VH-VL binders against q9umr5. Designs and how they scored, part 67

Target 1, 268 residues: q9umr5
Amino acid sequence: SYKPVIVVHGLFDSSYSFRHLLEYINETHPGTVVTVLDLFDGRESLRPLWEQVQGFREAVVPIMAKAPQGVHLICYSQGGLVCRALLSVMDDHNVDSFISLSSPQMGQYGDTDYLKWLFPTSMRSNLYRICYSPWGQEFSICNYWHDPHHDDLYLNASSFLALINGERDHPNATVWRKNFLRVGHLVLIGGPDDGVITPWQSSFFGFYDANETVLEMEEQLVYLRDSFGLKTLLARGAIVRCPMAGISHTAWHSNRTLYETCIEPWLS

## First folded at step 18 (VH-VL)

Design pn49
Fold by OpenDDE, second read of step 19:
Structure pn49 (fold): chain C 268 residues (1-268), chain A 122 residues (1-122), chain B 112 residues (1-112)
Amino acid sequence: as target 1 above (268 residues)
Amino acid sequence: QVQLVQSGAEVKKPGSSVKVSCKASGGTFSDYAISWVRQAPGQGLEYLGYIIPTFGTARYNEKFKGRVTITADKSTSTAYMELSSLRSEDTAVYYCARGSYDSTGYEPFDYWGQGTMVTVSS
Amino acid sequence: DVVMTQSPLSLPVTLGQPASISCRSSQSLVYSDGNTYLYWFQQRPGQSPRRLIYKVSNRDSGVPDRFSGSGSGTDFTLKISRVEAEDVGVYYCMQGTKWPFTFGQGTKLEIK
């Protein structure tokens, strides 16, 4: 039998967004128990990510308990960060494949059309002002806002991304790294035509430097320092990078070719 | 200068709902947190919640168990606070307040509305 | 929730004399960025609250220098060096470090 699949949605999403993915899984892996977690949907997805992590944790624990052979996680967009944090705080998770589906794993810093509806009059260059405050950090978007021009503020005020990245020292860094390293495979999916994740390389742990030059994962301090285990995972062949062009952000979970190429191989 | 003008006094029956408005003028509306605070007669200040209009959603004090709804209309630069299932203990002056940015970051409660008295009585 | 405790709750003061209000938090108000988001508000009779101090010791524009804030961690103080008639009102401390943000009970300053 196939391992259960747990799906975590992204910002402003719901379980309905994954109807095609469910169809694909059902067709290619019949009998797979797929659970799309219907938590923090819509506007509720703007709740603090740690709150979401706790909620999702409560939901996945019983699923994992019933699946001693392990489970697979498919986590889309913001959900990918939730899942990474989940795997970091859970010392007893049994996740075989963690599939990060177009997730801003290294943060978000961009004014995309997708985000413009949210703050059409705001400049990305100014979002740090609210996001790196206690008031801003109560919203998920700010929890992974990564302003390369205000790195100090990010490192000190980010209550989520900087912590799970191990970029800021905290007492749980070692344990979280240990827990995260329990994952069998980290499957990173994204692409240049995403249009939302900015830069799109964030889905692969790439990100801007202070000059907004995109650096690859291997150039990131979190990798070089192996702060949460990326270097270790790569060394043991546990990281899979699956870039795909021609896919918009809202289509990652509904593209059959993407599924067959980047998702399906890791559901066995 | 920035001004916050709130709607007028309200008299409500228990179990009903009240919606107070807070119109901002003299500045930008987006990217500032608009906070709602209430004060019962002769009592202290209580934080209800706040909204960052840019994000389109609010953060609520769980003490109110979902009875408070805070919204913002960016087109009119107006924030709203709705309180449902009103009780006598909800009788209070309700204030909206807006933050500002300084050289070090965001600071809340730089500007205050004049307050809206909401009386809940049978 | 973080409990903010002010003392005294009533503060009668003679004009020209100094006043001091204490505010204690049940938890440290130091945020991850190293800042302490402790605020002081003044509410004159019949008026809306007014922010006096932000982040423990920073005076807002227009606030007389006779007002000063100090403290760290869990213990904070608002001082008025020379109380004036216009200082009559209720003073509140507020923490903005941990949600939900909370106010102290208020200290009523009156002239003797």
Scores: ipSAE 0.923, ipTM 0.966, lowest interface PAE 0.5, mean pLDDT 95

Design pn50
Fold by OpenDDE, second read of step 19:
Structure pn50 (fold): chain C 268 residues (1-268), chain A 122 residues (1-122), chain B 112 residues (1-112)
Amino acid sequence: as target 1 above (268 residues)
Amino acid sequence: QVQLVQSGAEVKKPGSSVKVSCKASGGTFSDYAISWVRQAPGQGLEYLGYIIPAFGTARYNEKFKGRVTITADKSTSTAYMELSSLRSEDTAVYYCARGSYDSTGYEPFDYWGQGTMVTVSS
Amino acid sequence: DVVMTQSPLSLPVTLGQPASISCRSSQSLVYSDGNTYLYWFQQRPGQSPRRLIYKVSNRDSGVPDRFSGSGSGTDFTLKISRVEAEDVGVYYCMQGTKWPFTFGQGTKLEIK
């Protein structure tokens, strides 16, 4: 039998968005128990990410308990960050494949049309003002806003991303790293035509330097320092990178070719 | 010269709802947190919640157990606070306040509305 | 929730004399960025509150220099070097470090 699959949605999203993914899984892996967690839907997805992590933890614990052979996680967009944090705080998770589906794993610093409706002004240049404050950090978007021009503010004010990345020292860094390393495989999915994740390489732990030059995962301090286990995972062959062009952000979970190429191989 | 102008006084019966408006002028609207604070007669200040209009959602003090709804209309630069299931203890002056940016960062409560008296009585 | 405790709650003062208000928090108000988000507000009779101090010791524009804020961690103080008639009102401290943000009980300053 196939291992259960747990699906976590993204920002302003809901379980309904994954109807095609469910269809694909049912067709290719009949009998798979797929649970799309219907928590923090819509505007509730703007709640603090740590709050979301706690809620999702409560939901996945009983599922994991009933699946001693292990489970797979498919986590889309913002959900990918939630899942990474989830795996960091859980010392007893049994996740075989963690599939990060177009997630801003290294943060967001975008000025795309998708975000412009939220900020009609130059959000990219000004969002740090509100986000790197106690008031801003009560919203998920600010929890993974990563302004390369205000790195000091990011490192000190980010209450989520900087912590799970181990970029800021904290007492749980070693334990979280240990917990995260329990994952069997980290499958990173994303692409240049996403249009939302900015830069799109963030889905692969790439990100801007101070000159907004995109550096790859292996050039990031979090990798070089192995602050949360990326270097270790890569060394043991546990990281899979699956880039795909021609896919918009809202289509990652509904593209058959993407599913067959990047998702299905890791469902067992 | 940022100004916050609130709607007029309200008299409500228990169990009903009240919606207070706060119109901002003299600056941008979306980038600032608008906070709602109330003050019962002769009492102190109580934080209800706040909204960052750009995000389209608010943060609420859970003490109110979902009775408070804070919204914002960017097209009119107006924030709203709705309180449902009104009770006598909700009688208070309700204030909206807006933050500002300085050289050191974001600071809330730089500007205040004139307050809206809400009276809940049978 | 963080509890903010002010003392005294009533403060009668002679004109021209100094005044001091204490505000204590139930936990440290130092945020991860190293800032302390402690605020002081003034509310004159019949008026809306007015921010006097932000982040412990920063005086807002238009606030007389006779007002000063100090403190760290969990203990904070608002001082008025020479009380004037216009200073009559209620003063509140507020923490903005941990949600939900909370106010002190208020201190009523009046002239003897």
Scores: ipSAE 0.923, ipTM 0.965, lowest interface PAE 0.5, mean pLDDT 95

Design pn52
Fold by OpenDDE, second read of step 19:
Structure pn52 (fold): chain C 268 residues (1-268), chain A 122 residues (1-122), chain B 112 residues (1-112)
Amino acid sequence: as target 1 above (268 residues)
Amino acid sequence: QVQLVQSGAEVKKPGSSVKVSCKASGGTFSDYAISWVRQAPGQGLEYLGYIIPSFGTARYNEKFKGRVTITADKSTSTAYMELSSLRSEDTAVYYCARGSYDSTGYEPFDYWGQGTMVTVSS
Amino acid sequence: DVVMTQSPLSLPVTLGQPASISCRSSQSLVYSDGNTYLYWFQQRPGQSPRRLIYKVSNRDSGVPDRFSGSGSGTDFTLKISRVEAEDVGVYYCMQGTKWPFTFGQGTKLEIK
């Protein structure tokens, strides 16, 4: 029998968005128990990410308990960060495949149409003002805002991303790293035509330097320092990178070719 | 010069709802936190919640158990605070306040409205 | 929630004399960025509150230099070097470090 699949949605999203994914899984892996977690939907997805992590934890614990052989996680967009944090704080998770589906794993610093819609009166260069304050950090989008021009503010004020990345010292860093390393495989999915995740390489732990030059995962301090286990995972062959062009952000979970190429192989 | 102008005094019956407005003038961005604070007669200040209009979502003090709804209309630069299921203990002056930016970052409560008295009585 | 405790709650002062208000938090107000988001507000009779101090010791524009804020961690103080008649009102401390943000009970300053 196939291992259960747990799906976590993204920003302003809901379980309805994954109807095609469910269809694909049912077709190719009949009998798979798929649970799309309907938590923090719509505007509620703007709640602090740690709050979301706690809520999703409560939901996945019973599922994991009923699946001693392990489960798979498919986490879309913002959900990918939630899942990574979830796996960091859970010392007893049994996740076989963690599929990060177009997630800003290294943060967001984009000025796309999507962000313009969200911030119609603000330039991306100004978001650090509110986001790197206690008031801003009460919203999910600020929890993974990563301004390369204000790295000091990011490192000190980020209440979520900087912590799960181990970029700022904290007492749980060692334990979180240990917990995250329990994952069987980390499957990173994204692409250049996403149009939302900025830079799109963030889905592969790439990101801007101070000159907005995109550096790859292996050039990042979090990797070089192995602060949360990326270097270790890569060394043991546990990281899978699946880039795909021609897919917009809202289509990652509904593209058949993408599913067959990047998702299905890891649903065993 | 930034100014916050609130709607007029309200008299409501228990169980009803009240919606107070706060119109802001001045400022260059909508990414300010607009906070709502109330003060019962002869009592101290209580934080209800705040909204960052550009985000379109508010943060609420859970003490109010979902009775407070804070919204913002960017087109009119107006924030709203709605309190439902009113009770006598909700009688208070309700204030809106807005933050500002300085060289060191964001600071809230730089500007205050004049306050709106809401009286709940049978 | 973080509890803010002010002392005293009532403060009668002679004109020209100094005044001091204490504010204690139930936990450290130091944020991850190293800042301490402690604020002081003044509310004169019949008026809206007015921010006097932000981040422990920074005085707002237009606030007389008679007012000063100090402290760290969990203990904070607002001082008025020479009380004037216009200083009559209620003073509040507020923490903006941990949600929900909370106010002290207030200290009523009166002239003897």
Scores: ipSAE 0.924, ipTM 0.966, lowest interface PAE 0.5, mean pLDDT 95

Design pn55
Fold by OpenDDE, second read of step 19:
Structure pn55 (fold): chain C 268 residues (1-268), chain A 122 residues (1-122), chain B 112 residues (1-112)
Amino acid sequence: as target 1 above (268 residues)
Amino acid sequence: QVQLVQSGAEVKKPGSSVKVSCKASGGTFSDYAISWVRQAPGQGLEYLGYIIPDFGTARYNEKFKGRVTITADKSTSTAYMELSSLRSEDTAVYYCARGSYDSTGYEPFDYWGQGTMVTVSS
Amino acid sequence: DVVMTQSPLSLPVTLGQPASISCRSSQSLVYSDGNTYLYWFQQRPGQSPRRLIYKVSNRDSGVPDRFSGSGSGTDFTLKISRVEAEDVGVYYCMQGTKWPFTFGQGTKLEIK
């Protein structure tokens, strides 16, 4: 039998968005128990990410307990960060494949139509002012806002991303790294036509330097220092990168070709 | 010169709801935190929650167990605080306050409204 | 929740004399960025609160230099070098480091 699949949604999202994904899984892997976690939907997805991590943890623990052979995680957009944190804090998870579906794994610093919709008044260059404060850090979007022009503020004020990345020292860094490394495979999915994740390479742990030049994963300090285990995972062949063009952000979970190419192979 | 002007005094019965408005003038961006604080007669200040209008949602003090709803209309630069299932102990002056930015970063509570008295009585 | 404890709760002062208000937090108010988000507010009779101090020791514009804030970690103090009649009112400390943000009980300053 196939291992259970747990799905975590993204910002302003709900379980309804994954109806096509469920169909694909059912067709190609009949009998698979798929659970789309209906937590922190809609505006509630703006709650602090650590709060979300705790809620999702409570939901996945029973599922994992009933699946001694392991489970697969499909985590979309903001959900990918939630899942990475989840795997970092859980010392007893049994995740075989962690599928990060168009997630801003290295943070967000975009000025797209999507961000203009979310922040119609604030410019992306000004979001650091509110986001890197206690008031801003109570919202999920600020938890992974990564301003390359204010790296000091990011490193010091980010209450989520900087911590799970091990970019700021904290007492749990070693343990979180150990826990995250329990994952069988890290499947990174994203693409240049996403239109939301900015830069789109963030889905592959690439990101801007101070000049807004995109550097790849292997050039990032988190990789070079192996602060949360990326270098180790890559060395043992546990990282899969699956880029795909021609897919908008809201279509990653509804594209059949993407599913067959990047998701299905890891649903064993 | 930023100003916050709140709606007038309210008298409500227990179990009803009240909605207080706070109109801001003189602002340039809507990425300020608008906080709501109340003060019962002769008592101290209590933080209800706050909203960053650009984010479209508020952060609430869980003490109120979902009775407080804070919203913002960016088109009118107005924030709202609605308190449901009113009780006598909800009798208080309700204040809105807005933050500001300086060279050191974001600081809340730089500007205050004049307060709105809400009386809950049978 | 972080508990803010002020002392004294009542502060009678002679005009021209100094005043001191203490504020203690149940946990450190140092944020990850190294700042301490401790605020002092003044509320004169019949008026809205007014921010006097932000981040422990920064005085707001228009606040007389008679007012000063100090402290670190969990212990903070607001001082008035020479109390004037206009200083009558209630003073509150507030922490903005950990949600939910919380106020002290308030200290009522009166003239003897």
Scores: ipSAE 0.925, ipTM 0.966, lowest interface PAE 0.5, mean pLDDT 95

Design pn57
Fold by OpenDDE, second read of step 19:
Structure pn57 (fold): chain C 268 residues (1-268), chain A 122 residues (1-122), chain B 112 residues (1-112)
Amino acid sequence: as target 1 above (268 residues)
Amino acid sequence: QVQLVQSGAEVKKPGSSVKVSCKASGGTFSDYAISWVRQAPGQGLEYLGYIIPILGTARYNEKFKGRVTITADKSTSTAYMELSSLRSEDTAVYYCARGSYDSTGYEPFDYWGQGTMVTVSS
Amino acid sequence: DVVMTQSPLSLPVTLGQPASISCRSSQSLVYSDGNTYLYWFQQRPGQSPRRLIYKVSNRDSGVPDRFSGSGSGTDFTLKISRVEAEDVGVYYCMQGTKWPFTFGQGTKLEIK
């Protein structure tokens, strides 16, 4: 039998968005128990990410307990960060494949059309002002806002991303790294035509330097320092990178070709 | 100069709802936190919640158990605070306040509205 | 929730004399960025609150230099070097470090 699949949605999202993914899984892996977690839907997805992590943890624990052979996680967009944090804080998770589906794993610093409707002003240049404050950090978006021009503020004020990345020292860094390394495979999915994740390479742990030049995962300090285990995972062949062009952000979970190429191989 | 102008006094019956407005002028609107604080007669200040309009959502004091709804209309630079299931203990002056930016960063509560008296009585 | 405790709650003062208000938090107000988000507000009779001090010791524009804030961690103080008639009102401390943000009970300053 196939291992259970747990799905975590993204910002302003809900379980309904994954109806096509469910169909694909049912067709290709009949009998798979798929659970799309309907927590923090819609505007509730703007709640602090640590709060979300706790909620999702409570939901996945019983599922994992019933699946001693292991489970797969498919985590979309913001959900990918939630899942990474989840795996960092859980010392007893049994996740075989962690599929990060177009997630801003290295943070967001976007000023795209998608975000412009939400952020009508010069968000890219000014959002740090509110985000890197106690008031801003009560919202999920600010929890992974990564302003390359204000790195000091990011490192000191980010209450989520900087911590799970091990970019700021904290007492749980070693344990979280150990926990995260329990994952069998880290499957990173994203692409240049996403239009939301900015830069799109963030889905592969790439990100801007101070000159807004995109550096790859292997050039990042978190990798070089192996602060949360990326270098270790890569060394043991546990990281899979699956870039795909021609897919918009809202289509990653509904594209059959993407599913067959990047998701299905890791469902067993 | 930034000014916050609130709607007028309200008299409500228990169980009803009240919606207070706070119109901001003299500056930008979206990238500041607008906080709502109330003060019962002769009592101290109590934080209800706040909204960052650019983010489109609010943070609430859970003490109010979902009775408070804070919204913002960016087109009119107006924030709203709605309190439902009113009870006598909700009788208070309700204040809106806006933050500002300085060389050290963001600071809330730099500007205050004039307050709106809400009286809940049978 | 973080509890903010002010003392005294009532503060009668002679004109020209100094005044001191204490504010204690139930936990440290130092944020991850190293700042301490402690604020002081003044509310004169019949008026809206007014921010006097932000981040422990920064005086807002227009606030007389006779007002000063100090402290660290969990203990904070607002001082008025020479009390004037216009200083009559209620003073509140507030923490903005941990949600939900909370106020002290208030200290009523009055002239003897």
Scores: ipSAE 0.913, ipTM 0.965, lowest interface PAE 0.5, mean pLDDT 95

Design pn6
Fold by OpenDDE, second read of step 19:
Parts: sequence; structure tokens; C-alpha cells
Structure pn6 (fold): chain C 268 residues (1-268), chain A 122 residues (1-122), chain B 112 residues (1-112)
Amino acid sequence: as target 1 above (268 residues)
Amino acid sequence: QVQLVQSGAEVKKPGSSVKVSCKASGGTFSNYAISWVRQAPGQGLEYLGYIIPIFGTARYNEKFKGRVTITADKSTSTAYMELSSLRSEDTAVYYCARGSYDSTGYEPFDYWGQGTMVTVSS
Amino acid sequence: DVVMTQSPLSLPVTLGQPASISCRSSQSLVYSDGNTYLYWFQQRPGQSPRRLIYKVSNRDSGVPDRFSGSGSGTDFTLKISRVEAEDVGVYYCMQGTKWPFTFGQGTKLEIK
């Protein structure tokens, strides 16, 4: 039998968005028990990410307990960060494949049409003002806002991303790294036509330097220092990178070709 | 210069709801926090919650157990605070306050409204 | 929740004399960025609160230099070097480090 699949949604999202994904899984892997976690839907997805991590943890623990052979995680957009944190804080998770579906794993610093809707006043350059404060850090979007022009503020004020990345020293860094390394495979999915994740390479742990030049994962300090285990995972062949062009952000979970190419192979 | 103008005094019966408005003028950015604080007669200040309008949602003090709803209309630069299931102990002056930016970063509570008296009585 | 404790709650002062208000937090107010988000507010009779001090010791524009804030960690103090008649009112400390943000009980300053 196939291992259970747990799905975590993204910002302003709900379980309804994954109806096509469920169909694909059912068709190609009949009998798979798929659970789309209906927590922190809609505007509730703006709650602090650590709060979300706790809620999702409570939901996945029973599922994992009933699946001694392991489970797969499919985590979309913001959900990918939630899942990474989840795997970092859980010392007893049994995740075989962690599928990060177009997630801003290295943070977000974008002013796309999508973000303009959310932030109407060319706020990419100014969002750091509110986000890197106690008031801003109570919202999920600020928890992974990564301003390359204010790296000091990011490193010191980010209450989520900087911590799970091990970019700021904290007492749990070693344990979180150990826990995260329990994952069988890290499947990173994203693409240049996403239109939301900025830069899109963030889905592959790439990100801007101070000049807004995109550096790849292997050039990042988190990788070089192996602060949360990326270098170790790559060395043992546990990282899978699956880039795909021609897919918009809201279509990653509803594209059959993407599913067959990047998701299905890891649903064993 | 930034000004916050709140709606007028309210008299409500227990179990009803009240919605107070706070209109901001003179602001330059929408990525600031608008906080709501209340003060019962002769008592101290109590933090209800706050909204960052660009995010479209608020952070609430859980003490109120979902009775408070804070919203913002960016088109009119107006924030709202609605309190439901009113009780006599909800009688208080309700204040809105807005933050600002300086060279050191973001700071809340730089500007205050004039306050709105809400009286809950049978 | 972080509990903010002010002392004294009542502060009678002679004009021209100094005044001091203490504010203690139940836990450290140092944020991850190294800042301490401790604020002082003044509320004159019949008026809205007014921010006097932000981040422990920074005085707002228009606030007389008679007012000064100090402290660290869990212990903070607001001082008035020479009390004037216009200083009558209630003073509040507030922490903005950990949600929910909380106020002290207030200190009522009166002229003897």
C-alpha cells in the first residue's frame, strides 16, 4: 500500500485548492490516504507561523502515529515553510518525502502584481519598517520577509525564517538540524514563471545578495555552514530539484504534467 | 500632520454590538499599525488588538475571546473596532492609535484619537 | 502574558521637586533585535494618552527634557527632574516586546 500523504496549503488558501491534486493522486496511486489539513485557512493564514506550526503539528502527529512506515508531505507556498519548521521541531517525525511546492524557502522579497494587491504602495522597499518589528512579526508574511538591503534587521528581527535557517544563533539550532535531517527526501519544486515567489529561486534556497543578484543554494551561507542540514542532505543525495517553466503560482497543485514529473515519483 | 478622528459616543444595551470608527488623515504609508486600547472609568489602559491595513487582518488580545473585530478600509483610511456581546464591564473610552516611522524604525502609538465613550447599560 | 507592575500607584509631589516612577516587567523586554520595547505614556485629566518615551529612553518630540527614561531588562524608571503643574495626570508604562502587549496599572501624579 502507498504511504499516506499530508497536504499543507499556502497563504489565503484552503483545502479546496487541492481538488485536482487529490484527483491525480487517486488516479495514479489508488488507495492512498490523502489528508489536506484544513487549518489556518483564508485570512487565518496570516497568523504567526510558529502558531501555525503548533497547530499543524497537533494535526499530523496522529496521522504519523498510524503510519509506522512513514508519510509524505506536500506543502504549498507558505505551507512549505510551515512544514520545514514542523520537521525541525519534531524529533520523532517519520516523513519520507517532503515535497516543497513553490515555497519561499529562502524568504520573500518581491513586488509582483500579486504582492501589489496585498501591498498597494510599492512596499517592497519599505515593508521592512513594519515587518522587522514586534508588531509586524505577528503576521506570517513578515515571518519570512527577507530584505537583502536590511540584512542586519532581518537577522535580528526575523522571528521565524532566520531561526529555522540557523542564520541567527539559538539554543535549538543543533536539535532542529538533527530533526530536519530525518527526512528521506527533500523535493524542491518551483519555476521562473511563478509570478509570486520572489525571487523564484527562493523555492530552491536561492536568494538575492545585497545587489539583488540571485545566488544559488550552494552559495548561501546557510548551505556553506550547513546551518540546518542542506549541505548534508545534498551530500547524501536527498535533495531533488525539479524546476518547471510555464506554471503560475496558483497552478502548481493543478498541473498534471508537473504532478507526473515532480510529485508522483516520490509518492511511494 | 497626522490626525485620528473617532466616531461619537455610543449607548448600548447588554448583548448588543458596537462599532467605533477611526479615520486617519495626513498619513504617508499604509504599512503601519492601528491599535485599539480601552479605558474603563477610573481604570487603566487595556490593549484590545491592532491591524496593519495592508495585511487586511488584525491581531487580537485573546482575553476578549473573539468578541472584538478590527477592520480597516484603505480607501477611506478608516479603521473600525467592533465589540459584540456587550457587557456592563465593556463600558469604557475606546481609543485608536497609529504608529509612525523614524530613522530608528517603526514605532507605534505616535498619534491618538480623541476617544469614544461606549456605555453599556440596561 | 507579561505583567507590568508600576510603583507607586499614587505619587503626590511638591511643585519644583523631582518625581520618579518605577515599572517592572515579569520577564525581560529585550527583543531579538537587541532593542527593548518599553514605552511611557502620559494622560492628563480629560485627555487622550500621549507617548512620552519609546524604547526605554528616547524622548518624543515636544516632550520637555525634564522627562527622562532609563532601565534595562525588567526594571525601568521614568523621572521628572522638576515637576510642573502641567505634569499632573496618570503615567503608564507599556511593553511591546511580546504579544499581547500590556500596560502597567498607571501612576497618578498629583501636586501636594
Scores: ipSAE 0.923, ipTM 0.967, lowest interface PAE 0.5, mean pLDDT 95

Design pn61
Fold by OpenDDE, second read of step 19:
Order: structure tokens, then C-alpha cells, then sequence
Structure pn61 (fold): chain C 268 residues (1-268), chain A 122 residues (1-122), chain B 112 residues (1-112)
């Protein structure tokens, strides 16, 4: 039998968005128990990410308990960050494959058309002002806003991303790293035509330097310092990178080719 | 000069709802947190919640158990606070306030509205 | 929730004399960025509140220099070096470090 699959949605999203993914899984892996967690839907997805992590934890614990052989996580967009944090705080998770589906794993610093409706002003230049404050950090978007031009503010004010990345020292860093390293495989999915995740390489733990030059995962301090286990995972062959062009952000969970190429191989 | 102008006084019956508006002028609207605070007669200040219009959703004090709804209309630079299931204890002056930016960062409550008296009585 | 406790609650003062208001928080107000988001507000009779101090000791524009804020961690103080008639009103401290943000009870300053 196939291991259960748990799906976590993204910003402004709901379980309905994954109807095609469910279909694909049912067709290719019949009998798979797939649970799309219907928590923090719509505008509720703007709640603080740690709050979301707690809610999702409560939902996945009983599922994991019933699946001693292990489970797979498919986490889309913002959900990928939630899942990474989830795996960091859970010392007893049994996740075989953690599939990060177009997630801003290294943060967001975008001024795309998708975000412009939400941030009509010069978001990239001004959002740090509100986001790196107690008022801003009460919203999920600010929890992973990563302004490369205000690194000090990010490192000190980010109440989520900087912590799970181990970029700021905290008493749980060692334990979280240990917990996260329990994952069997980290499958990173994303692509240049996403249009939302900015830079799109963030889905692969790449990100801007102070000159807005995109550096790859292996050039990041979090990797070099192995602050949360990326270097260790890579060394043991546990990281899978699956880039794909021609896929917009809202289509990652509904593309058959993407599923067959990047998702299905890791469902067992 | 930034100004916040609130809607007029309201008299409501228990169980009904009230919606107070706060129109901002003299500056930008979307990039600032708009906070709602109330003050019962002869009492102190109580934080209801706040909205960052650019984000489009509000943070609420859970003490109100979902009775408060804060919204913002960017096109009119107006924030709204709706309080449902009104009770006598909700009688208070309701204030909106807006933040500002300085060289040190973002600071809320730099500007205040004139307040809106809401009276809940049978 | 963080509890803010002010003392005294009533403060009668002679004109020209100094005044001091204490504000204590139930937990540290130091945020992750190293700042302490403690504010002081003044509310004159019949008026809306007015921010006097932000982040413990920063005086807002237009606020007389006779007002000063100090403190750290959980203990904060607002001082008025020479009380004037226009200073009559209620003063509130507020913490903006942990949601939900909370106010002190208020201190009513009046002239003897």
C-alpha cells in the first residue's frame, strides 16, 4: 500500500485548489489516502505563520500516528514554509518525502503583477518599513519577507523565516535542525515562469544578495553554515531539485507533466 | 497634514450592529496600520484591532470573540470598524489611529481621529 | 496577554512641580530587533489621545521637552519636569511588542 499523503495549501488558497492533484494521485497511486488540510483558508492564511504551524501540527499528528510506515507531505507556496517549520518543531514526525511545491523557501522579495494587486505601491522598496515591526509580523506575508537591502532588519525583526533558517541565534536551533533532518527526502519544485515567487530560485533556497544578484543554495550562508541542515541533506543525497519552465504559480498543482516528473516519483 | 475623520455618533439597540468609518486625508493610506481603540465612559483605552490596508486583512483582539470586523477601502482611504451583537458594555468612544514612518522605522498611533460615540441602550 | 500596570492612578500636582508616572509590564517588552515598543499617550479632557513618547524615550514632534520617557525591560517612567496647566489629563502607557497590544489603566494628572 502507498503511504498517506498530506497536502498543505498556500496563501489565499483552499483545499479546492488541489482537486486535480488528487485526481492524479488517485489515478497513478490508487488507494492512496490523501488528506488536504482545510485550515487557514482564504484570508485566514494571512495569520501569523507560527499560529498556522500549530494548527497544522494538530491536524497532522493523528494522521502520522496512524501511518507508522511514514507519510508524504505536499506543501504548496506559503504552505512549504509552514511545512518546513512543522518538520523543524516536531521531534517525532515520520515524513518520508517533503515535497515543496513552488515555495518561497528562502523568502519573498517580489514586485510581480500577482503581488501588485496586494501591494500596489513600491512594495520592494517600502514593505520593510511595516513588515519588520511588531505590527507587520502578525501577518504571514511579513513572516517571510526577505529584503536584501535591509538585512539587519530582516535578521532582527523576522519572527519566522530568520528563525527556521537559523540565521538568527535562538535556543531551539540545534533541536530544530535535528528534527528537520529526520525527513527522508526534500523535493524542491519551482521554475522561472512562476511569476509570483521572487526570485523564483527561492524555491530552491536561492536568493538575492545585496546587489540583487541571485545566488544559489550552495552560496547561501544557511547552507555554508548548515544552520538548519541543508548541507547535511545534500551530502546524503536527500535533496531533489526539480525545476520546470512554462508553469505559472497557480498551475503547479494542476499540471500533469509536472506531477509525473516531479511529484509522482516520490509517492510510495 | 494627515487627518482622520470619523463618522458621527451612533445610538444602537442591544443585539444590533454598528459600523464606524475613519477617512484618512493628507497622505498615503495603504502602507500604514490603522488601529481601532475604544474607551468606555470614565474608563481606559482598549485595543480592538488594526488593519494594514496594503495587506488587506486585520488583526483582532480575541477578547471580542469575532464580533469585530475591520476593513479598509483603499480607493476612498477609509477604514471601517464593525461591531456586532452589541451590548450595553460596548457603549464607548471608538477611535481610529494611523501610524507613520520616521528615520528609525514604523510607528503606529501618530494620528488620531476625533472619536465616535456609540451608545447601546434598550 | 501582557499586563500593563501604571502607578499612581491619581496624581495631584502643584503647578511648577515635577511629576512622575510609572508603568510596569508583566513581561519584557524588548522585541527581537532589540527595540522596546513602549509608548506614552496623553489625553486631555474631552480630546482624543495623543502620542507623547514612542519606543520608551523618543519624544514626538511638538511635545515639550519637559516630558521625558525612560526605562527598560519591564519598568518604565514618564516624567514631567515642570507641570503646567495644559498637562492636566490622563496618561496611558502601551506596549506594542506582543499581540494583543495592551494599555495601562491610565494616570489622571490634576492640579492641586
Amino acid sequence: as target 1 above (268 residues)
Amino acid sequence: QVQLVQSGAEVKKPGSSVKVSCKASGGTFSDYAISWVRQAPGQGLEYLGYIIPIIGTARYNEKFKGRVTITADKSTSTAYMELSSLRSEDTAVYYCARGSYDSTGYEPFDYWGQGTMVTVSS
Amino acid sequence: DVVMTQSPLSLPVTLGQPASISCRSSQSLVYSDGNTYLYWFQQRPGQSPRRLIYKVSNRDSGVPDRFSGSGSGTDFTLKISRVEAEDVGVYYCMQGTKWPFTFGQGTKLEIK
Scores: ipSAE 0.921, ipTM 0.967, lowest interface PAE 0.5, mean pLDDT 95

